# Designs tried in a protein design chat: VH-VL binders against Small ribosomal subunit protein uS13 (rpsM). Part 38

Target 1, 118 residues: Small ribosomal subunit protein uS13 (rpsM), of Carsonella ruddii (q05fk2)
Amino acid sequence: MNINICGVLISKKKNIVFGLTKIYGIGYSMSLKICSKIENFKNKKFKDLTNEEKAKIENFINKINVENNLKTIIKENFKKKLNLNSYKSLRHKKKLPCRGQRTKTNAKTRKKMNHEII
Below, E stands for the ipSAE of ESMFold2; O stands for the ipSAE of OpenDDE; V2 stands for 0.75 times the mean of E and O plus 0.25 times the DockQ between their complexes.

## First folded at step 17 (VH-VL; framework fv_oberotatug)

Design j8 (at its last look DockQ between E and O 0.47; V2 from the best seeds 0.00; counts 0 for: pae E 4.6 > 2)
Fold by OpenDDE, look of step 17:
Structure j8 (fold): chain C 118 residues (1-118), chain A 123 residues (1-123), chain B 107 residues (1-107)
Amino acid sequence: as target 1 above (118 residues)
Amino acid sequence: EVQLVESGGGLVKPGGSLRLSCAASGFTFSDAWMSWVRQAPGKGLEWVGRIKSETDGGTTYYAAPVQGRFTISRDDSKNTLYLQMNSLKTEDTAVYYCTTGDTGWPYDYFQHWGQGTLVTVSS
Amino acid sequence: DVQMTQSPSSLSASVGDRVTITCRASQSIRSYLSWYQQRPGKAPNLLIYKASSLQSGVPSRFSGSGSGTDFTLTISTLQPEDFATYYCQQSYRYPWTFGQGTKVEIK
């Protein structure tokens, strides 16, 4: 079974620290910070959380940009960057590496990626 | 349709013991967190205790007035919830309801109720 | 323990009336509040969960609001079948506790 944390379904069997990393925008470090307010958080699983503890977690998460909100921010920032007449902007528009990487034999991944679709 | 049917209620003397059963159907019992709620005659509702699913550890929680005297257990193979009541007191006189505590975290509410079974503790 | 206090303890109303019941928690319970309806001789029925979420099958004339310590159950247009006792219940902290109940009687 799953638990809903700020709109994200996480298995109740998962450790809370690792489980929270499923939320886009929350890494391990941030997860530790969030969970630090929970007693015995290091070995605690979601199934063992009280509503009070869940609320603490959610309250913290609601104060930061995660999931769609974060994705939107990133997308908007990227669009702004693309609208600039800079070398990096031109390279992104051409789907090429922007840090001087060789393009004759490498950069296949970059050439396939379309960041504006994200 | 979800059904909860309590049984085992009756008259018992103070200090006596009684075991209530709740037969569940219409849902995956093994996944459900179950609770007991009681209501003294003419009084309000009182939470008695709760048991998690076995998959979630099967942990039990009790109200202070029944702590140490009552035991909640479950038999998933029989889709049955139990309430073992020991050292009964007159104050334990009530209709006892079996409820679905939670079928999924984080929503913990009593969505379904049985018809209740009356327990009377009297000399 | 979290104490739940309902107001009023009883009220008289007529069919068609707007009825409002309040529930106050002794401490913040966030949104972990449920409302139940109990008709005489019957088991309680869940009306509202998570403070404002309407239980499936419950008429839309029922609504819940509030967060923290103050909560409200509203019946927009009272129907004959709505004469009953209503309870609030917090599930934020153990032990779970109920309000003392509000009896809605016919005027």
Scores: ipSAE 0.268, ipTM 0.782, lowest interface PAE 2.2, mean pLDDT 92
Fold by ESMFold2, look of step 17:
Structure j8 (fold): chain C 118 residues (1-118), chain A 123 residues (1-123), chain B 107 residues (1-107)
Amino acid sequence: as target 1 above (118 residues)
Amino acid sequence: EVQLVESGGGLVKPGGSLRLSCAASGFTFSDAWMSWVRQAPGKGLEWVGRIKSETDGGTTYYAAPVQGRFTISRDDSKNTLYLQMNSLKTEDTAVYYCTTGDTGWPYDYFQHWGQGTLVTVSS
Amino acid sequence: DVQMTQSPSSLSASVGDRVTITCRASQSIRSYLSWYQQRPGKAPNLLIYKASSLQSGVPSRFSGSGSGTDFTLTISTLQPEDFATYYCQQSYRYPWTFGQGTKVEIK
């Protein structure tokens, strides 16, 4: 007997705090934060949730995913700017996460940018 | 084929009691949530309450006008839903429907309806 | 409690007309809304669940739309068997509540 939470099947008999940890990116601490929005959450299993309570959980999870995606985009943009700034003819190597962007060759360090330092 | 058949309706005086039964067949009754819905003559539908399957805890929830006066119970060995109505009032006069929905909770909608049984509360 | 308000309370229409019935919730119910048809002297039957999903065996001339607070049931080409009373119902929070009904009558 399973419930579908944001695309993940979880047993209805599981305590909601432990059950949410089955969702990728949600550990015990985050699950506690999510479930704290539900009255008497420590004693609740998924089978005890109303549709309103399920919706609150899903909304919280969706908000976390949006925030995390935005943070990832900002980090990748910042790393790309650092790579451009190192073009200022410095003598060191850089490490860049694999993103599959190969439009620019890395051999040409240059100068004159409006950016912060590594 | 899903069938729900209500019985036990009739005429009763204010303050009296009645017990309604709903005989169920054509589905796994023990897995189903069951509800009572009523309709006063010439009026709209009003949800009375529901009982969860035993698998989901067997708990009940009642609409405010009937809380404390009505009791929903089930006997899974007989595939039967019950509504015990006590301290009846004239405003309880209605056709009472037994209903059930998809066992895929949490979507609580009523796929199957009985034909109803009339309860008349009058002096 | 979530109050469900249907409009109109009644309407007159001819066979072949497009009929639109609205249901408004007093607060967001997301998509936890169902529609029922009740023909005179009969028990209700489910038409639409989850705001827009057509119940098995229901003719395709019926459709539902909306989310949040505003929902619509549409009958694209009214048939003689569609003269009935229609109810919306929310299952978002207890108590589960119905709209007051919309009676569709022969013009």
Scores: ipSAE 0.199, ipTM 0.700, lowest interface PAE 4.6, mean pLDDT 83
ESMFold2 (binder alone), look of step 17: mean pLDDT 92; pTM 0.946

## First folded at step 18 (VH-VL; framework fv_oberotatug)

Design g1 (from y2 with heavy chain T107I; at its last look DockQ between E and O 0.21; V2 from the best seeds 0.00; counts 0 for: pae E 4.8 > 2, placed apart)
Fold by ESMFold2, look of step 18:
Structure g1 (fold): chain C 118 residues (1-118), chain A 124 residues (1-124), chain B 107 residues (1-107)
Amino acid sequence: as target 1 above (118 residues)
Amino acid sequence: EVQLVESGGGLVKPGGSLRLSCAASGFTFSDAWMSWVRQAPGKGLEWVGRIKSETDGGTTYYAAPVQGRFTISRDDSKNTLYLQMNSLKTEDTAVYYCTTGYDTGYIYDYFQHWGQGTLVTVSS
Amino acid sequence: DVQMTQSPSSLSASVGDRVTITCRASQSIRSYLSWYQQRPGKAPNLLIYKASSLQSGVPSRFSGSGSGTDFTLTISTLQPEDFATYYCQQSYRYPWTFGQGTKVEIK
């Protein structure tokens, strides 16, 4: 009886606050913030989540991961720029053409297999 | 082979009561969430409600038109799902289907298996 | 509640035609959508789950696509047994709700 949350298998019988701490990088304080979006979260186990509530949890975690990864990439690029000297500064002056407004391809049309038992 | 067989349908006057049964076989009934879905003659499908397995807490959820009037229950020792319908209205006239999802899954949020349905007619 | 709107409500088609049925949700349901086929006088049968996954035993001419609010069921080459009513259903948020149905009739 396991549920897949962002690639981590967690027992459906675990309280959602405690169970999310099983995900790398999520401690008790962060788990409380994530779960605060869910009514009656302190009494809820994963088996009690609706698909909407599960999606809210995963969306929050994904936003945290994107923000952290972006911050890390920016830090690495900044460190590289300081170390390499700014000889590439002329590339930063290039203007990119604006090709007009386009609707992006829906990223959700790419299927994501969830290991959740159905 | 999964089999769901509804029974207990019939004619009843408005304000009356009726109890439907669904006999289940071919899967582990006690692990399954079960739903009732109805279809008025010539109309579309309407989800009535569901009951979770006892292991998942045995709780129920009902669509608004039936809340407070209908009660879903289960008897795992008899592999039977029930729908108690009270204070029946003419708009409750429908074929009532018993449904469940995958045999091995514990999240039964789409309906792989359906019974043949039983007709409930509410008229004066 | 999440309202599911199918279009068209009915259509006439010939054997061999490509048939497309759409289902629109009143709010994002991610991919928590299933499609059912109901032949006259019969109980519904599951065709597609999780928006695009083909149920076991369903012919490959059936396919599903979409996510969020817009979903499509496609029958690539209509067969005589495919004349039926088709329903979409969301399981994202209670109450679980069906579309009003799309009747596919023989021309």
Scores: ipSAE 0.172, ipTM 0.690, lowest interface PAE 4.8, mean pLDDT 82
Fold by OpenDDE, look of step 18:
Order: sequence, then C-alpha cells, then structure tokens
Structure g1 (fold): chain C 118 residues (1-118), chain A 124 residues (1-124), chain B 107 residues (1-107)
Amino acid sequence: as target 1 above (118 residues)
Amino acid sequence: EVQLVESGGGLVKPGGSLRLSCAASGFTFSDAWMSWVRQAPGKGLEWVGRIKSETDGGTTYYAAPVQGRFTISRDDSKNTLYLQMNSLKTEDTAVYYCTTGYDTGYIYDYFQHWGQGTLVTVSS
Amino acid sequence: DVQMTQSPSSLSASVGDRVTITCRASQSIRSYLSWYQQRPGKAPNLLIYKASSLQSGVPSRFSGSGSGTDFTLTISTLQPEDFATYYCQQSYRYPWTFGQGTKVEIK
C-alpha cells in the first residue's frame, strides 16, 4: 500500500527518511530535517505515522519548492541563462560542455541532452 | 452498498465482560481501518478506539477511559470487527457504533460509514 | 487531549433559515475536522470532511469552512429533515475527540 505525500506515492512500508527522498527536491539532508520533529523518526515507517505526524511532514513540504514547482523554477532559470550573451550561454545553446571539457571524443551525453529535460 | 451491522450488545453487571461484533460488507474490509464510537444515553459521541488495516500494521488506538480494558481486533477472513470489553463500568453504558473509513492513501481520516449501533447496558 | 467546543449547544430555527454552527479546537488541528449529523434514534452520518469537503450524497446546502482552531458548519436553507444534532470531530491527534454537539430544534 502507498501513501500520497504532496502528490507523490510512497510505499507505506518505507522508512520515512528514505521514503521522502522520492520527492523531487528532497534529499537525505532535507528529509532528515523534515523528520527530525517526529518522535523516533529514524526507525519509523510511513504506515506508523499518526495524522499529526503526517500533517507535520506535509506542512513542511508545502512550504518548500518540490516536484513540478521546483522543476519549473529550474527550467526558468535555465532559460534566463540561455538568453544571456555569455560563453556559458553559447555553449548551452550549442549543446556543448561549458567547463572546458574535451569535445572531440567526449561529451556525448551533453550533445544529446535536450534543454527541456533540464 | 457499504453495510456495518453491530451485534453482541446487552445487559451486563459491573465488572463483567462483553464482546461486540461488527459484520462488514460492501467494501474491501481488509483495506479499511475500523473504529468504535459510543454514545451514552442522551449524551454526545465518544471515540472508543481504532484498528488500522493489516497492511498498515493492524495498529490499535484507544481512548483513555477504555485503555487496558477494551481490546479491538479484526478477522479479515470473516469481514468482522470485534470489541472485547472487560471490567465493564456503569459509565460504559452506551450505544456502540462500528465505523470505517477507506484507506485512500491520503492523510485525512473520517468516519465515512456507520452501523446502526448496539446497546450495551452496564447495571447492577 | 484536543478539546472540541461547539457553539451553540442548541438553537431553534425555522424551515428556510440560515443556520451556522461553530466548532473550536483547543489547539490547531489543521484541516482534520469532520462534521456529522445525527437524527433522533439514528446513527450519525458524515456531512463534511477535511473541514470543507462535502461528502458524496450530502445536499449542497451544507458547507464547511475553517482551519486551525475555528470551524463553521453552515446550512444555507434549513429543511425539515435537518432538525438533528450536529457534531464536529477532530482526527488530528489521538485521542480523536468530538464536540459536545449542537441540537437544531424547530422553532
């Protein structure tokens, strides 16, 4: 069985700290921060959460940028970069590495990368 | 249609024991948490306890007045909820309702469905 | 424990009246608030869940609002079948608790 946390389905069998990392924008450190207010959070699974605890988690998450909101922000920031007349902007437009990496034999991943995925 | 039918109520002396049953139908019983709510004659509603689905660990929760005396259990194979009441007191006199909510994976819980209730009278 | 206090305890109204019942929690319960209707001699029925969500099959004349500590149940146009006792209930913290009830009587 799964639980829906801010639009993300997480297995109730998972530890809350690790399970929250499934949410885009929440890493381990952030997850620890979120769960730190929950009693015995290190050993707690989603199935064992009380409504109060669930609410605490959700309230915290709702105050930060996660999932689509975060993706949108990142995308917008990237678009702004592309509109600049900088070396990095030019390299991004050309789908090339921007940190001086070799491009003759390498950079296959970067060359194939779609800007929409960033 | 969801149906909850309580049974087992009756007259019992203080200190006695009684076991209530709730027969459930019309939904996947094993996926639902169940609860008991009671109402003393002419009084308001009082939550008695809750049992989660087995998938959620089957954890039980009780109100303080019944803690240690009452036990909630379930038999998913029989779609039946139980309330074992021991060391009954006069203040336990009430109509006992079986209630349930669906496990939708969301964090909110509410008593979506109610039985008709069964009367328990504790009197000397 | 979270104490739920309803106001008023009872009220008299006529068919067609607008009725408002309030429920106050002793502490924030976020939106973990439900409203129930109990007609005489019957089991309670769920009206509102999540503070403002209308239960399926419940007439639209019923509405719920509020968050945190203060909640309101409103019946826009009272009908004969609405004379009953109404209860708020919080499921935010154990033990789950009900308000004392509000009896809506015919004037």
Scores: ipSAE 0.529, ipTM 0.833, lowest interface PAE 1.1, mean pLDDT 93
ESMFold2 (binder alone), look of step 18: mean pLDDT 92; pTM 0.944

Design g2 (from y2 with heavy chain T55I; at its last look DockQ between E and O 0.03; V2 from the best seeds 0.00; counts 0 for: pae O 7.3 > 2, placed apart)
Fold by OpenDDE, look of step 18:
Structure g2 (fold): chain C 118 residues (1-118), chain A 124 residues (1-124), chain B 107 residues (1-107)
Amino acid sequence: as target 1 above (118 residues)
Amino acid sequence: EVQLVESGGGLVKPGGSLRLSCAASGFTFSDAWMSWVRQAPGKGLEWVGRIKSEIDGGTTYYAAPVQGRFTISRDDSKNTLYLQMNSLKTEDTAVYYCTTGYDTGYTYDYFQHWGQGTLVTVSS
Amino acid sequence: DVQMTQSPSSLSASVGDRVTITCRASQSIRSYLSWYQQRPGKAPNLLIYKASSLQSGVPSRFSGSGSGTDFTLTISTLQPEDFATYYCQQSYRYPWTFGQGTKVEIK
């Protein structure tokens, strides 16, 4: 069985700290912060959450950028970067590494990467 | 229940100094960013400055009018926020509010909780 | 700096009225907009955060909308305790800035 946390389905069998990392924008450190207010959170599973605890988690998440909102922000920021006349901008436009990496034998991933994914 | 209690306000002459304190309770102080917001008599709200949690680097930010004159600091062991005000001007006269919110790298920052404020009067 | 302009500066309304307050930012602030209520002689209280999220404990008659540069606070049915000054605030860029406030007075 799954639990819905701010629109993301998470297995109730999962640890709350690790389970929350399924939400885009929530890593392990952020998850720890979110769960820190929950008693015995380190070993607690979603199935053991009370309604109040769930509400606390959701309330916190609703105050941060996650999922599509975060993705949108990242995309917008990247677009802004592309519009600059900087070395990094040029490299991005050319789908090349921008930190001095070798391009003769490497950078296959970068060369194939679309700007929409960055 | 979250409580923020400001103290240290009073009458001071221009050019003088004053230190405000905010005693916090009802939440994990060390995890929260803190801010000062002031309101001149009969006027609107004005952000003064912010200090992040130590975990988030303890970075401080200031409004231009107080930059270089005011210093925000915190003592997590005492759950206390401070505002050191130097070189005070008449335009600094205001009620000063202590405020707080969640501190994360990706938050929509807003003033979740407010103290009742302490009045600072700068007058000759 | 991001300038926040509220409209109107003041308005008169009666209990039961629908009240709408607007806030315009000089540049996009995405959804980093909060609304506060301040009653006379009291500290401000948070009503809305993230442009449209209702703060816990705030009556549902309050609602917020908008993104980018234009935002709206709506009180669907004005209550006696709602006569106060309302402020919008952006937290997208430093320095954080408030609108000049909108005073809602009894008609």
Scores: ipSAE 0.019, ipTM 0.700, lowest interface PAE 7.3, mean pLDDT 91
Fold by ESMFold2, look of step 18:
Structure g2 (fold): chain C 118 residues (1-118), chain A 124 residues (1-124), chain B 107 residues (1-107)
Amino acid sequence: as target 1 above (118 residues)
Amino acid sequence: EVQLVESGGGLVKPGGSLRLSCAASGFTFSDAWMSWVRQAPGKGLEWVGRIKSEIDGGTTYYAAPVQGRFTISRDDSKNTLYLQMNSLKTEDTAVYYCTTGYDTGYTYDYFQHWGQGTLVTVSS
Amino acid sequence: DVQMTQSPSSLSASVGDRVTITCRASQSIRSYLSWYQQRPGKAPNLLIYKASSLQSGVPSRFSGSGSGTDFTLTISTLQPEDFATYYCQQSYRYPWTFGQGTKVEIK
C-alpha cells in the first residue's frame, strides 16, 4: 500500500523522514527540516499521519519547490514520467506538483475514491 | 460488487451490551480501513470510529461519546468487522452502518460503500 | 472538534430549479470534504469527494466546490428523484464529523 506525497508514491510503512528522501531533491537534512514541524515525527510512519499533518508536509515541499528548486525537481520528475512516453500525463498536470488539486493523480487510475490517507 | 451487511441489532436495556457484525464481500477486506457510522431515529449522521487495516497497524479511533464503552475489531479471515457496545445508554439508540472507501487511489477517509444498517434500541 | 454547519436546514424547490446547499467548517479542512445523499429509509450514498470530485455513477447535475471553510453542493437542474437529505462530512481531523443535514423537498 502506498501514499501519494506531491505526486510521488511512497510506502505507507516507511518512516516519514526516510520516505520523503524518495522525492527527488529532498535529502535527509531537508527531510528532517520538513518533518520537524510534526509532533513525534521521529517515530511516525506515513500510515500514522493525519490529513492535517500530510497537508503540512506537502505545503512545505511546495514552498521549497516554488522558491528554490522548482525547475530542477520538475525536470527530474518529468524524466521519470517521460520514460513512459504518455501523452495523457502531460495534459493533466498543473505546472507544479501538489498545487491545491491532484490533477496528475486523477489521470493515473480510475476514480472511485481518491483521498489522502489519514 | 462491494457488499456490507450489518447484523446483531436489537432491543437492550440501559447498561446492557450488544455486539454488531458486518459481513464484507467484493473487495480485499484486509487492505481496507473500516468505520462505523450511526444515525439516531429522525436525526443526522454521526461517525462512531474506525479501525485501520492490519498492514497499517490495526489501530482504532473513537468519537468521544463512545470512547471507553465501544470497541471496534476485525477478523480478516472471516471478512468481518465488529462493534462491541458496552454500558449502553438511551442516547446510543440508532441505526448503525458499516462503511468503507477503497480504490487504487489508496484513500479510506470518505464512505463510498455503506451497509443497510442495523437498529439498536436502548430503552427500558 | 471541527463543527460542520449546513444551510439551509430544509428547502422546497421545483423540478428544474438550481439548488445550492452550503456547508461551513468551524476551522479550515482544506478540501477534505465529502457529500452524501440519503433517500428516506435508505443508507446514505456518496456524491462528491475531495470537495469537488464526482463519484462514479452520480449524475453530472451534481457538483461540489469550495475549500478551506466554505463548501457548496449544487444540483444544476433538480429532478424528482433528488428528494432526499444531504450531508457534508469532513475527514481532515479526528473525529470525523458530519453536517446536520439539509432536507430537499420537491414542490
Scores: ipSAE 0.026, ipTM 0.660, lowest interface PAE 7.1, mean pLDDT 82
ESMFold2 (binder alone), look of step 18: mean pLDDT 91; pTM 0.940

Design g3 (from y2 with light chain Y32W S34A; at its last look DockQ between E and O 0.04; V2 from the best seeds 0.00; counts 0 for: pae E 8.6 > 2, placed apart)
Fold by ESMFold2, look of step 18:
Structure g3 (fold): chain C 118 residues (1-118), chain A 124 residues (1-124), chain B 107 residues (1-107)
Amino acid sequence: as target 1 above (118 residues)
Amino acid sequence: EVQLVESGGGLVKPGGSLRLSCAASGFTFSDAWMSWVRQAPGKGLEWVGRIKSETDGGTTYYAAPVQGRFTISRDDSKNTLYLQMNSLKTEDTAVYYCTTGYDTGYTYDYFQHWGQGTLVTVSS
Amino acid sequence: DVQMTQSPSSLSASVGDRVTITCRASQSIRSWLAWYQQRPGKAPNLLIYKASSLQSGVPSRFSGSGSGTDFTLTISTLQPEDFATYYCQQSYRYPWTFGQGTKVEIK
């Protein structure tokens, strides 16, 4: 059957690296970064995850979503100060697929390289 | 510049104990998974085990020959990796290397950086 | 455990020769394979990761290929500093394992 990861149903038989790319906004490099926290992740399927491992994956995804939402708000506020048609830009905020109520501080703790890798 | 410096090797008798240290610098040690790899004189390389970063759960994994006798630990405040070796056997005689793959990304399974090694000799 | 076997165990070669070393896994490791060089008395040095990706700072005369169970390290034009022992290593499944090594000696 299926496992629910941040509201997305993914086959339990899928490899975890490939399966996470089914979540909007998560590409292969980001999926690899998320999964690197899981022991023996390269040959692990969702059916093999412990509950702790599932929670670690979901927490990482939630941190990414919070950071992306903040970047969008900052970018739209900058357009607003430049006297652009900024009122329309605020309505796109609700399209983010997975959201946690976390600050950027946890994302800073996990960074090892460029801001675009977590 | 990434540097890994092992210390604590020496001569011990079978059944004895020894603790190795690895001083790390030039990278964010607290984010990295760390491994120990050993090499018996005139022999090939053997992975001993690894410890995850505390952020990733801090868990260890050991190769079968050392399971239950060796303990990998870390002190992030000192940027130091440890290997506690108990119930030592003559087959544990080797140069012990501290390793990490931190600089190439987040998989940690390709060992980009190696220390110089420290020799452990287990002999009667 | 995934067993890694290298061929040959040793070889003799001259400066300028093309050298090929193979590594076979007892089961598929897809592309999770690295190659290391160890000069006498020194720590190992990473040459190739993910089967075919050249590590930064490694000369382009080194190349890697293969996937699944069969992998090859090639040195296109052997240099004096290349006389060393070479190891393959899989990181697909725990425990991570190395091949037994291939010693490249002066002919």
Scores: ipSAE 0.007, ipTM 0.622, lowest interface PAE 8.6, mean pLDDT 82
Fold by OpenDDE, look of step 18:
Structure g3 (fold): chain C 118 residues (1-118), chain A 124 residues (1-124), chain B 107 residues (1-107)
Amino acid sequence: as target 1 above (118 residues)
Amino acid sequence: EVQLVESGGGLVKPGGSLRLSCAASGFTFSDAWMSWVRQAPGKGLEWVGRIKSETDGGTTYYAAPVQGRFTISRDDSKNTLYLQMNSLKTEDTAVYYCTTGYDTGYTYDYFQHWGQGTLVTVSS
Amino acid sequence: DVQMTQSPSSLSASVGDRVTITCRASQSIRSWLAWYQQRPGKAPNLLIYKASSLQSGVPSRFSGSGSGTDFTLTISTLQPEDFATYYCQQSYRYPWTFGQGTKVEIK
């Protein structure tokens, strides 16, 4: 069974530290920071969380940019970058690497990348 | 469709015992956290207790007025929730509702579905 | 225990009216608040969960707001079927507790 944490379904069987990393924008470091406020958080699973503890987690998450909000911010930032007359902007527009990477035989991933997925 | 059907209510004397049953259907019972809520005649709602799914530890929680007297249990093989009521008091007189917050994990802390209720009358 | 206090205990309204019911918790319950509707002789129905989330199948005229200690249920345009008793319930801390109820009666 799953638990909903700020719109993300996480298995109740997962450790809270690792489980929270399923949320886009929350890495291990951030997860530790969030969970540090929970007693015995290192060995705690979602199924064992009290509602108060869940509230603590949710309150923290609600104050940071995660999931779609973060994705939107990243997308907007990228769009701004594309509108600049810079070398990097030109390279992005051409779907090419922007850090001097070889393009004759490499950069297949970059060349196929759609900017909309960012 | 989710269905909860309570049974076992009736008249009992103070100090007596009664066992309520709730037959569940329309959802995966074994995954559901179940609760009992009661309502005295003409009064408001009162939470009685809750039981987690077995996979989540099967832990039970009770309201103070029923603590030590009432026991919530479940039989997942029969899709049935139980409320064993011992040492009944007159103030236990109420309609008892079986409830669940069964969902995909969104409403597990609320009473999403209710049975029709079964009346328990404790009177001398 | 967290005590839930609803206001008013009862109110009279007419079809088409805007109705507002308040629920106050004795301590912060964050957003762990639900609203239920109970029609006479029927079991309660969940209207709002997590303070402001509308339960599936519930008309959009129902809305919930608030966080912490003060919560509000609003019926934008009262319908005949809305004459009932409404309860708030906190699930933040055990034991879970209900408000005393608000009876919405026809004027």
Scores: ipSAE 0.663, ipTM 0.863, lowest interface PAE 0.9, mean pLDDT 93
ESMFold2 (binder alone), look of step 18: mean pLDDT 92; pTM 0.946

